VH-VL binders against q9umr5. Designs and how they scored, part 199

Target 1, 268 residues: q9umr5
Amino acid sequence: SYKPVIVVHGLFDSSYSFRHLLEYINETHPGTVVTVLDLFDGRESLRPLWEQVQGFREAVVPIMAKAPQGVHLICYSQGGLVCRALLSVMDDHNVDSFISLSSPQMGQYGDTDYLKWLFPTSMRSNLYRICYSPWGQEFSICNYWHDPHHDDLYLNASSFLALINGERDHPNATVWRKNFLRVGHLVLIGGPDDGVITPWQSSFFGFYDANETVLEMEEQLVYLRDSFGLKTLLARGAIVRCPMAGISHTAWHSNRTLYETCIEPWLS

## First folded at step 8 (VH-VL)

Design z29 (framework fv_nofazinlimab)
Fold by ESMFold2-Fast, scan of step 8:
Structure z29 (fold): chain C 268 residues (1-268), chain A 123 residues (1-123), chain B 112 residues (1-112)
Amino acid sequence: as target 1 above (268 residues)
Amino acid sequence: QVQLVQSGAEVKKPGSSVKVSCKASGGTFSDYAISWVRQAPGQGLEYLGYIIPIFGTANYNEKFKGRVTITADKSTSTAYMELSSLRSEDTAVYYCARTQYDILTGYSDFDYWGQGTMVTVSS
Amino acid sequence: DVVMTQSPLSLPVTLGQPASISCRSSQSLVYSHGRTFLNWFQQRPGQSPRRLIYKVSNRDSGVPDRFSGSGSGTDFTLKISRVEAEDVGVYYCMQGTHWPYTFGQGTKLEIK
């Protein structure tokens, strides 16, 4: 019998985006109970991430309670950050595999058509003026905006990402680390052709330095200090990295080869 | 300035599918979401779903999920709404509407509507 | 889903008199940044809906000054200070705060 799977969607997204993923799971693991959470859909995905974490927490508690052998999480894009926070704030989660599909784990600093649509008169170089205001932090996308040229403002103003990454101190940091470390496997998926997540290595805890040179996870202070458990998980053999080229941002949940290579092996 | 022009009326048999088009003014199509709303004869408005062309994402009202598919062709500035497994109760005027959202101000609504497409399901 | 309830459903009025339509939501429409996404639409017979009011009280361009919107939280009102013959039609409130977006059942405004 297979463990239940809980799916959390991304920005301007909904449960319908995962119809192909559900088909793949049914083919390889028939009888798996898959719940795609229908919360914060579409424009509601712009609500502050801590508000989304609260709502998703209320939805996952009864599912986890019914599955004493554990559950798996598949969390897409922005949803991967929601799942990061869920694993930290829940002192009773029983998540085996946390599968992160192209999520900006170290933040976003992109200058794409996506950014132009959301902020028509802004470039990535000047978005910090908006996002690092108290007002800007009321929007989910600003909760993980990480300008490498204004890291001091990011650390001071980020009400979400800097806290869950342990980049800024928080009273609950020790408990959050302990809770996160309960996860069985952290499966990181992403790739260079995503086109939205910038840098794409953010999905693997890599990020820009002040010169926009990407430093990988093992060079990050959050890893070196083991702020929320990445170094401990890696030493335990619990981190899986599965990069794949040729996949655009909206295709991670609907590519069969990606599913068979990166997701299927971690569903039990 | 902004125009949404929809395809012509359709008459369909139960169990078939219909695909309605909505062509937008070129410069506005990719900047906004396109929503679909229907109105049965003499009845109120019912929201079906939307598409955001630049994200490639669509979202559907759960009531229609599994039967409705909304797509977009950015090269022709055209959005499509396809409804399958048609029933007589699907007889309605189907409207496309532009959804404007300014994340900085929080302003959002349906500011421009198409002329509507009558879909009749009968046998 | 958020239920939007309009009252009255039928509104016969005399030309030149004021008219008022109420709209109540089953939960608060205040977004996390303090904004409220409540719209009012007018649909004249045989026409597409037309937006009159957005974000509770903002009139759309070309909408006469006699139309005004007000309210907060769960209770909203559309007022017409002096009804004209061209105002005949069905009026809908719509919330855009919670997914899925939902409409009130409509209020039919008719001249007596």
Scores: ipSAE 0.012, ipTM 0.557, lowest interface PAE 8.0, mean pLDDT 88
Fold by OpenDDE, second read of step 9:
Structure z29 (fold): chain C 268 residues (1-268), chain A 123 residues (1-123), chain B 112 residues (1-112)
Amino acid sequence: as target 1 above (268 residues)
Amino acid sequence: QVQLVQSGAEVKKPGSSVKVSCKASGGTFSDYAISWVRQAPGQGLEYLGYIIPIFGTANYNEKFKGRVTITADKSTSTAYMELSSLRSEDTAVYYCARTQYDILTGYSDFDYWGQGTMVTVSS
Amino acid sequence: DVVMTQSPLSLPVTLGQPASISCRSSQSLVYSHGRTFLNWFQQRPGQSPRRLIYKVSNRDSGVPDRFSGSGSGTDFTLKISRVEAEDVGVYYCMQGTHWPYTFGQGTKLEIK
């Protein structure tokens, strides 16, 4: 029998968004128990990510308990960060494959239409003023806002990404790293035509330096310091990178080719 | 039971300014944006701009070339629309509307409207 | 700016008969993230506009099921399955995808 699959949605999503994915899984892996968690749907996805992590934890624990052989996680967009944090705080998770589906794993610093409505005059360059304010971290999107021009503010104010990345020292860093390393495989999926994740390389733990030059995962401090286990995972062959062009952000979970190439191989 | 109550009718001279208020009740002011729309007599609807009170950010229709200023007071759950350098063409009913927003998409629902404020600009 | 074109501009309807209003946008209203922000508003005589439909096909609370919205891309339709006297007014489509947000010209629904 196939291991159960747990699906975590992204920002403003619901289970409906994954109807095609469910169909694909059912067709290619019949009998697979797939659970799309309808938590923090829609507007509620703006809740602080730690709150979401707690909620999703409560939902996945019973599923994992019933699946002693392990489970697979498919986590889309913002959900990928939720799942990474989930795996960091759970010392007894049994996740075989963690599939990060177009997630801003290294954060978001986008200059897209998404920000234009909020900051008509200075778009992404001003979001740090809100996101790193005392109240900004009450919004999920701010929890993974990563302004390369205000790194000090990020490191000090980010209550989520900086912590799960181990970029800011905290008492649980070692334990979280240990927990995260329990994952069998980390499957990173994303692509240059995403249009939302910015830079798109963030889905592969790439990100901007202070000059907005995109550096790869292996050039990141979190990797070099192995702060949460990326270097270790890579060394043992546990990281799979699956880039794909021609896929927009909202199509990652509904593209058959993407599923067959990047997702299906890890649903065993 | 959400209500938007706007200030009363205004009569203004050309070149002057008008400031219309919109007080929200029955909901959480900070969870929504406030949009301003106007309607000239016998005409359609025209979007002026919006404010996100919780962030203090506003966006304006460039058609008004900086004549519109939208502000909000979270403490009183009141939004304001000020239009300067008034012209006869600015004669219209001005509406505020509550709009659901999300940070990612910028979508606004416009689910509740004020009763409208008639602004007449005449010599 | 995105131009919203409604048709017809005048819609005389017999009570109990269906009505249909078209709204066409000058460019696709599908956002980069794949969502479409198209609203329909009803404005009865002497009243403020009232939202009927949001996101193309979702009815607002209290809106009778005789109202329905459909469409995609650049073509959208508001339908009334059976027109009632209270449906008299002007109907507007609005796009919320591209800044600045824009309205259609309005369609005046009248009873024959």
Scores: ipSAE 0.075, ipTM 0.651, lowest interface PAE 3.8, mean pLDDT 92

Design z3 (framework fv_nofazinlimab)
Fold by OpenDDE, second read of step 9:
Structure z3 (fold): chain C 268 residues (1-268), chain A 123 residues (1-123), chain B 112 residues (1-112)
Amino acid sequence: as target 1 above (268 residues)
Amino acid sequence: QVQLVQSGAEVKKPGSSVKVSCKASGGTFSDYAISWVRQAPGQGLEYLGYIIPIFGTAEYNEKFKGRVTITADKSTSTAYMELSSLRSEDTAVYYCARTQYDILTGYSDFDYWGQGTMVTVSS
Amino acid sequence: DVVMTQSPLSLPVTLGQPASISCRSSQSLVYSHGNTFLNWFQQRPGQSPRRLIYKVSNRDSGVPDRFSGSGSGTDFTLKISRVEAEDVGVYYCMQGTHWPYTFGQGTKLEIK
């Protein structure tokens, strides 16, 4: 039998968005128990990510307990960060494949229509004033805002991304790294035509330097320092990168070709 | 000026489906969400759900979850509300409304409304 | 779901006199960031609803200043200082703080 699949949605999202994915899984892997977690839907997805992590943890623990052979995680957009944090704080998770579906794993610094919708009265260049305040950190989007021009503020004020990345020292860094490394495979999915994740390479742990030049995962300090285990995972062949062009952000979970190419192979 | 123009009246049989459209003009479609509200004859207003076209995400009132599907076409600035398994109780005027939420300021929703679409469900 | 209770449900008013409509929510409408998403809508006969007030006390553009909204927490009020003939219709309060969004029963304002 196939291992259970747990799905975590993104910002302003819900389980409904994954109806096509469920269909694909059912068709190609019949009998798979798929659970799309309907937590923190809609505007509630703006709640602090640590709060979300706790909520999702409570939901996945029972599922994992009933699946001693392991489970797969499919985590979309913001959900990918939630899942990564989840795997970092859980010392007993049994995740075989962690599928990060177009997630801003290295943060967000976009100036897209998506961002404008979220912050209609703000520019990305000024968002650091809000996001790196204590008040701003109460919003999920700010928890992974990564301003390359204000790295000092990011490192000191980011209450989520900087911590799970191990970019700021904290007492749990070693343990979180150990926990995260329990994952069987880290499947990173994203693409240049996403239009939301900015830069799109963030889905592959790439990100801007101070000049807004995109650097790859292997050039990132978190990789070089192996702060949360990326270097270790790569070394043991546990990281899978699946880039795909021609897919907009809202279509990652509903594109059949993407599913067959990047998701299905890891649902065993 | 912002306008929401809805499709024409519908007459449907029980058990069938209806799809109402709402075309937005006079603004940037991607900057807003579209909500759907209905009103049975002589009754009050009932919220069905909304879609954020730029996110492609929709949220539904649980009462209608499973029967209501809200979609959006950004290329035509049109939102759609489909209601399946129609019942006589679904007879109502269905409204679309523009909504906007500002994370920072908390701007309120429902500043513009469509003209409404009468959906009659009868055997 | 949050229950919105309006009173009165029927409001006959003499032309030129003031009117007041109450709206009570079953729980606080104060959002986590401090804003209160309480709206007032006017629906004239045969027309679509029109937003009059948003976030408790803010008038929409084009709304006469004889309309005013007030309140906090769970108790809200729409006031019309001097009712005019064009004010005939049904008024609804709506909360947009808690999902799903809910409306009051409506208050039918008529001229005596």
Scores: ipSAE 0.426, ipTM 0.775, lowest interface PAE 1.9, mean pLDDT 93
Fold by ESMFold2-Fast, scan of step 8:
Structure z3 (fold): chain C 268 residues (1-268), chain A 123 residues (1-123), chain B 112 residues (1-112)
Amino acid sequence: as target 1 above (268 residues)
Amino acid sequence: QVQLVQSGAEVKKPGSSVKVSCKASGGTFSDYAISWVRQAPGQGLEYLGYIIPIFGTAEYNEKFKGRVTITADKSTSTAYMELSSLRSEDTAVYYCARTQYDILTGYSDFDYWGQGTMVTVSS
Amino acid sequence: DVVMTQSPLSLPVTLGQPASISCRSSQSLVYSHGNTFLNWFQQRPGQSPRRLIYKVSNRDSGVPDRFSGSGSGTDFTLKISRVEAEDVGVYYCMQGTHWPYTFGQGTKLEIK
């Protein structure tokens, strides 16, 4: 009787990362059909996000078609951005709960060992030179790089995040907004000890201003203009915020307390 | 210079487990992905899986049906490959090899290899 | 899984003469950003494999310039312009584009 769950992984991840999550779901909601999508695993996760959206779309269509009562999405890290776009481009999705698990919804601007691994000679202050080139936009991580000191370049060059957030105009924006608003619940999860997502409030649609002061969702132009429906969703009671301290980036899908507090209640 | 140094030869009985180590030196351990490849006597190369220590992520070739586990200890710059439920056909030299990622220059797959560890499965 | 097929499997060559090895993949190895993850390895008797070529045509540091790689899509070639005695061994192609990564069956180069 539980709705099927579709899981979308993050950067350099695979379905293997979710074995604890699957165990938790089986314990609390026995009989739930959980599909962890084995697409864009490992280095393939660096492919442009629009290419990933196309591939994941093809994979989710038959799952959604078999579940007329609806499905739930659990989307981790970069996967949360893929799911944002899926909900916008699919005019026939039947998603009830979209559970965004520590995803950089307003983008990423931070130096971590993780970022240095992919860009060993770059500092966060200089990465805009690479990411906002046509070549850089062929890589997923650059599709959500959001330098608050070069916002004009971000708005002009971002081929993905600025468009799905409605920060730059797109011919499909009205349809994308209508489609996204069909979601039953937007469950936002993240926390200050993540260590990768910078600022961590990006998981809750907060982000840096030009002085690197974090402004929360309600202060963002995206929210105030209702560009893709955040204000409408909040007004109808459809946005759930579930911050939790003490959880590192790679532990969101394997922490039992997090699961019981933030995920379990939304798996009808 | 980067070196990968593996543990010594093992002789195991069918049904047991083996754990082979691969110690990295000459670079930052977290900058590499470590892969495991095996070679049966007189045969070709077969890929088992990899670990990316910086992400804590491991992936496995499904041919091994959950029998293989790859782990890493960043404090000792050592990766481990454990293979359980051993069969005679698991007799092989097991190699570790590294992949270095750099988005600006591309990827460097298997640029350095360990010396190999002979695992013999016999009664 | 992507099948990598090498030919010939046995390659007897006279010292100083050229040699070539073909590698074919069952699927295109082109990655979405234009890179092709095809590598060539040499395994001398009793030794670990050593990478000679990465991304189709890039020669590793310390590899003699008599080794060259070429190809695109599904068809790849490793060439040795003049074979020397130390080249004896087994040569493998390997794809890193599709999971799981797979190797060709190997080509044994021997002096005739």
Scores: ipSAE 0.325, ipTM 0.712, lowest interface PAE 3.4, mean pLDDT 90

Design z30 (framework fv_nofazinlimab)
Fold by ESMFold2-Fast, scan of step 8:
Order: sequence, then C-alpha cells, then structure tokens
Structure z30 (fold): chain C 268 residues (1-268), chain A 123 residues (1-123), chain B 112 residues (1-112)
Amino acid sequence: as target 1 above (268 residues)
Amino acid sequence: QVQLVQSGAEVKKPGSSVKVSCKASGGTFSDYAISWVRQAPGQGLEYLGYIIPIFGTANYNEKFKGRVTITADKSTSTAYMELSSLRSEDTAVYYCARTQYDILTGYSDFDYWGQGTMVTVSS
Amino acid sequence: DVVMTQSPLSLPVTLGQPASISCRSSQSLVYSHGYTFLNWFQQRPGQSPRRLIYKVSNRDSGVPDRFSGSGSGTDFTLKISRVEAEDVGVYYCMQGTHWPYTFGQGTKLEIK
C-alpha cells in the first residue's frame, strides 16, 4: 500500500551506503518496495551528469510504469541533481515526493574533501580554469561547479547545472519546466554542519553572490523568473524545507532523527 | 586478480636519478590513485606522494618536493615514481600501493601493494 | 607534520593470548566531514605491508575477525583477541587526515 521508493546515491558512493535508510523505511512503512539503483557506483559517479541521467532514466522507467499510484525518490548529494534532471526530461514521470538529501541544487563552491582528493594543489578560486573547459565538463563534479566570481564562464561553459536551473536559455526549457511541475512534493534537506556542500544553503536553492554573501532561494533569479517552477511549487505548497544542524555529509542517510523528522512524513 | 608489479632493483650513484615503475593488472587502471611509500632497511614507512591517473594530478610530501615526480601512462596501466638528486639516505625499498576514489574509505586506503623495488645509492 | 606514536614498540606474546597496540596522534584525526582516517597495517618478515583496518574500526576484506580497531580523536587501539603464529611481524598505524600522511614507528609482535 505504500508507494515504491527509488534511491539515487551520490559522488563516490554506492547502494551499500543506504542500509540504515532501508532499515528505517522497513520499520515505519513495512511492505514498501525500495529500489536502490546500483548505477554509476564509485569512480563511475565521475561520469558526466547527462550520461548518468540517461542511465538512471532507463532504470526508473519500468519501476514507475509498474506503480500507477506513483513513486517517491530519495536522492543523496550529487544524486539530487541527477533526480532534478530526471524529473525535467521525463514526460511521463509519476513522482510524488522528491526527497533531496543535502544536494548542491545551486552548485558547489568550496574547498572540500572531494576537491582536496582530486585537486590537492588547487584552491576553489582556481578550479574554474579546469571545470569550465570542455575536458572538465566531462566530469560530474565540474557539471555543478558554480564559481560566483566567474559567473560569465559558469553560464557559458556549464553543460548541466546552468541548463537544468534555467540560468541559461535552452530550447527544451518549457517542456522541462512542465515535466518538473508534475512532482507532488519537493522535500529539501540539508544543514550547516554538512562540511562538504558549500555553501550548505545550496541544498535549499540558496547560493553566493559575487561577494560570497549567501542569497536564499526567494532572492535567486531562477526563483524570481520561475525558470523551472520553484515559485509555482512554493505557491502550490509543494516545497518542504527541513534543515537540521549537527549532521555531517555522510550521515544524512543514516541518522534516525533526521529520517523521522524530514523523510518519514513524505513516504505515503 | 588485482596485482601491482614493480620494476627490478636498481643501484645508483649519488646525484643521479631513478625511475621505478608500477604496472597494474585486474580492474580499470584509471579507477584508482597510486601512492608511493618507501622503507629504509630495518626502518619504518615514509609516504612520498600519489597520482590520480584520470586527472593527471599528483601531490608530493614536502620533504621530497623538487626531487620526486610521479606520472602515469594509462595506455600501459603503469605508474612511475622518479626521484632525482639521489643521496645515500634514499637507499630503501620503494612500494607502490593502490587507493580508490572513495571518500568513505579515506585518502590513504592502501588495499593492494606492489612487491617493492630495492633502490641502493652508493658511491 | 602529525606525529604518530605507537606503544609498545616490542610486543612479545604467548600463542593464544590477546595482544593490544596503542597509537596516539599529535593532533585530532577527525576530518571536517566527521570521518577519522586512521589505518592499521601488518608487515610480515620479507613481505609488503597489508592493510588490516581502515577508518579506525573497519576490517579489510579477508582479515580475520580476531583483529579489531577502536578509538577516537587522538587515541587508537589495535587488538588481536587470540594471537596466532602467522601474526608475527611489524604493525603500523597511519593517519590520512592531515597532509602529509604519516606512519607510527611500528610495533614488532613476536611469539615468546
């Protein structure tokens, strides 16, 4: 009787990370069919996001087709961006709750563990030289790199995030907006102690201006122009914001209090 | 199936350079980072640096800065560690070790090691 | 650089008895995202090192469950619940939290 749940993992991640989440769902909503997608695991999570979107699309189509009452998506970190694009490119998705676990929805601009591992001698101020090249755009992390000091390069070079956010014009923008707006609920989860997503408010569609002052969702041009439907969803009462302090990036899918507060209520 | 095979022992004169190879087999070479660690006879382990072949990026322990260069050739699935301006104190067994691009296991996750290459620096 | 200090440096143990090795770091090993990158390696005579434990307490694939790791912050322990003859060798702790990565001095485990 509960709608099926589809889980999409993050950067350098796999289905194994969600064992606690599955335990929580089984305890509170017994009988729920949960599918954790084992695609683009580990190093393959570095593949271009549009490639990942295509692969995940092929995997979710039969699941959605078998659930005419609808499905829920739980999408972690980078996986939240994959799910954003899935909801836009699929003309026939039947997603009720899209639950975004600490995903950089407006992009990433920070010296984090992932960047230190991949580019140990590069500072965030210099990563635009790599990411906004054609070579850099072949890597998922660069697809959502959003340098607030080089916004002109971001808008022109981003092959993924600038397009799905409607920050640059695209022929499919009207169709993508129409498709995204079919979602029942957009549940945004994140917090100040994440330690990876920078700024953490990116999980709530906030982001840095040119002075590195965070502007919240309602001040973003993307929201004000309603480029992909955020303003419409908010007016419909379909956006849920669930910030929680004290949770590190790798703990969003394994914290029971977080689950009970932010996830459980949306798994009808 | 995963195996790291290193080049043979070398004897070098002070002031020269040595280039040690580490050939990976089993699995995709580009999925891993390759680290280099050395061990002087009867002594402990010392970390030199690593390379991430997919990005061509390398990082070095400051103690060896300017003398160590780590490179990779994806076509032959081989990583190289070159140490220049050799001194007698550089006499050691040099190991390559594999790490994965996996934040969950850490940046020094040496799950597979080469057999080691003895480099002797003597006049 | 972070200094890793092991004790004891020499550990004679009777077969079948437990053994413990301590490792202390000069700085906290908790990374910004909450993980602690502390690893334990075993080096048998004439062989390459082998990883036993990663991230404080996670046992590597193929490592017997008699090996366990514990600790937090700056104080860590490797325990062998029942020492076997094959355990002879040198054990190293290693931190991967702070660059450059550093190893302890090593603890030589010997059967008495």
Scores: ipSAE 0.016, ipTM 0.474, lowest interface PAE 7.2, mean pLDDT 87

Design z31 (framework fv_nofazinlimab)
Fold by ESMFold2-Fast, scan of step 8:
Structure z31 (fold): chain C 268 residues (1-268), chain A 123 residues (1-123), chain B 112 residues (1-112)
Amino acid sequence: as target 1 above (268 residues)
Amino acid sequence: QVQLVQSGAEVKKPGSSVKVSCKASGGTFSDYAISWVRQAPGQGLEYLGYIIPIFGTANYNEKFKGRVTITADKSTSTAYMELSSLRSEDTAVYYCARTQYDILTGYSDFDYWGQGTMVTVSS
Amino acid sequence: DVVMTQSPLSLPVTLGQPASISCRSSQSLVYSHGHTFLNWFQQRPGQSPRRLIYKVSNRDSGVPDRFSGSGSGTDFTLKISRVEAEDVGVYYCMQGTHWPYTFGQGTKLEIK
């Protein structure tokens, strides 16, 4: 009776991380078919995001076909960007709620301990030198690296995020926008204590300007120009913002209060 | 200064697998990618794939249909290329070469090469 | 895949005379950030390839100034202003802009 739920994990993650989320869904919406996709697990999550989009697309097609009343997506961290692209490239998706769980929707610019653990010889001010090369664009993390001090390089070199956000022209932009606008609800979740997503407001389509001051979604050119449909979705009443303090990056999928407040209401 | 040293020649039967090594010295192994290129006797160069040791990620030319695997061991500064389901057409010299990307210096592909490893596939 | 076409494939030259090799790509090699990843390699008999030129026109360290690269988009040239005996070998162009990386067929330079 409930629409199926498809879960897409994040960087260096796997389906195992969502055991608590599955428990919560089963308690509040018993009988829901939840599929946590176990593609691009662990180190494979570093593969180029367009490659991941193709693999996840193949996995979601039969699930969507079996659910003519629609499906819900819950997409965590980097997985939220995969889901952004899925909604744009799929001409026939039937997604009702797209729940973006602390995903860097406008990109990432931070040298937290996590990033230094992954790239020990790099720091955020220098990572653009690697990420905006053809070599760097073969890594998922570089596909959404958004250095606000080198925005021209980001716009010209990003093979993924700048294109999917409509920040650089693409032949498919009009079709991608039309497809994305088919979504029922865009539920954005994130918070100041995440500690990984930098700036945390990236989860709500806010981002740094050249002085590292955060501008919110309504001040972004992508919103003002309605490049992929954010302004249209907001006017339609289809965007939900659910910020919550006190939640670290690895806890978004295992916090009961977060689930009850931000996720549960959007699962039909 | 920078040196890539490959393992010795191999003679293999059709249907078997071969694993060629490439040991890096004289530079920082973690700061670059290692690519693999082959050359059949008297023929040109053909690209197989690369690995970036610091990230543990590899990418492959689709022509090799998932029968090539490239790995790295950071503790020994060594990259490996394994090719399975060998055919006579796989007889070639296999080279490793390093790629250093830095947008400011403009360096791209294959600044240093290994000496090559002859792999002969014979019935 | 991007096809790289070299001409001539055989290049007999007299010592001290100039030589040039052309390389054409089936697609533009300009990357989105404005750089062109076209490289030239020399392979002497029995040796590994050695990079001569990177990003169209930049000479690698230790490469003599008699070697020069030029071109744009899809049409590239390697020139040797005065050929020396040590230049005998096969020359390859290579593109690093589009995946997978591809090489030209090679041009064999021989002394006449």
Scores: ipSAE 0.015, ipTM 0.490, lowest interface PAE 7.2, mean pLDDT 88

Design z32 (framework fv_nofazinlimab)
Fold by ESMFold2-Fast, scan of step 8:
Structure z32 (fold): chain C 268 residues (1-268), chain A 123 residues (1-123), chain B 112 residues (1-112)
Amino acid sequence: as target 1 above (268 residues)
Amino acid sequence: QVQLVQSGAEVKKPGSSVKVSCKASGGTFSDYAISWVRQAPGQGLEYLGYIIPIFGTANYNEKFKGRVTITADKSTSTAYMELSSLRSEDTAVYYCARTQYDILTGYSDFDYWGQGTMVTVSS
Amino acid sequence: DVVMTQSPLSLPVTLGQPASISCRSSQSLVYSHGNTFLNWFQQRPGQSPRRLIYKVSKRDSGVPDRFSGSGSGTDFTLKISRVEAEDVGVYYCMQGTHWPYTFGQGTKLEIK
């Protein structure tokens, strides 16, 4: 009997995007109960991430309660950040594998077609002007906008990412770290040909310094300070890194080779 | 030419709720944000909150959180402000106003206003 | 919350003379990108407010050039070079830099 799988989608996304993923799971692990959460679909994915976390939390509680053996999370793109926060705010989660599909875990700093809908005259160098305002923080994409040239503003204004990464202090930080550390496996997936997540190494907790040079996870203050448990998880052998070239952002959930290599082994 | 037209005056009892509408014409409704501001008789202006219809997101002044809800219906180009648990202190003219934003230049608050809706809370 | 303080609150003016309204914020309205979100509104008796000035000194379309805005940081001024009868009303400053957005108390401009 396989543990249930809960799927959390990304920005401007819906459950339809995961049809191939569900087919793959059914082929390799027949009988698995897979729930793709139909919350915050399409433009609703722009709602503040803390609002999304609350809604997804309410949806996952009954699923986890019915599965005392544990559950697996597969969280795509922006959804990976929602799942990061879920694991921190839930005192009683029973997640075994948290599978993060190309999620900007250290943030986003790059022009995308999605930003042009929100800000038609935007450039990545100017997005900090809106994102780090109270107005901008009401949009999910601004909750994880991480401008490496204005890190002071990111630390002070980010209402979501800086807090869940422990980059800015929060009263609940110790409890959030304890809760996150209950996860069995943190499976990080991403690659250089994604084309949306910038830098792509953000999916592996790497990110730009002030010169736009990527520093990997082990060089991040978040890791070195063990702010939410990355160093502890790595020492425990609980972090899995699965980079793959040749996969565009919208194809992570529909590539069979990716599934067999990076996802299938972690669906007990 | 942009025009904001609000619903008519209302008289409500304490403890009830009121829902005021603001219908936009001209331009694309979804390209702008709609803010709500109130003014008690003979008093100054007080900001309640805003909604950005295209993104389905709203933000509220902390003073009114839990009592105010701002929504939008893109099919009718109409924004709504609902205020619950009414008390006599909520007697005011309620205005909607449009906000245009541009990340490069910042945002342009309150370039067009509705005519106002008088809400009277009395027994 | 940012407190916006206007002075004077009552401004009697003779027709054709200049008028000046001061607005002070409890903290700087300069955003890190250099823009300052300070607006001025006019409310004529029985009417909705109308924006005159945005970003400290930018005049809205259709607003007469006798209206001008100036200032920086925490100190701002609205000037009317030659007051006309239709200028009677209450003038409000408003900051949009810090959430929640806040207004000054209002300055009532009256003809003597």
Scores: ipSAE 0.008, ipTM 0.386, lowest interface PAE 8.5, mean pLDDT 87

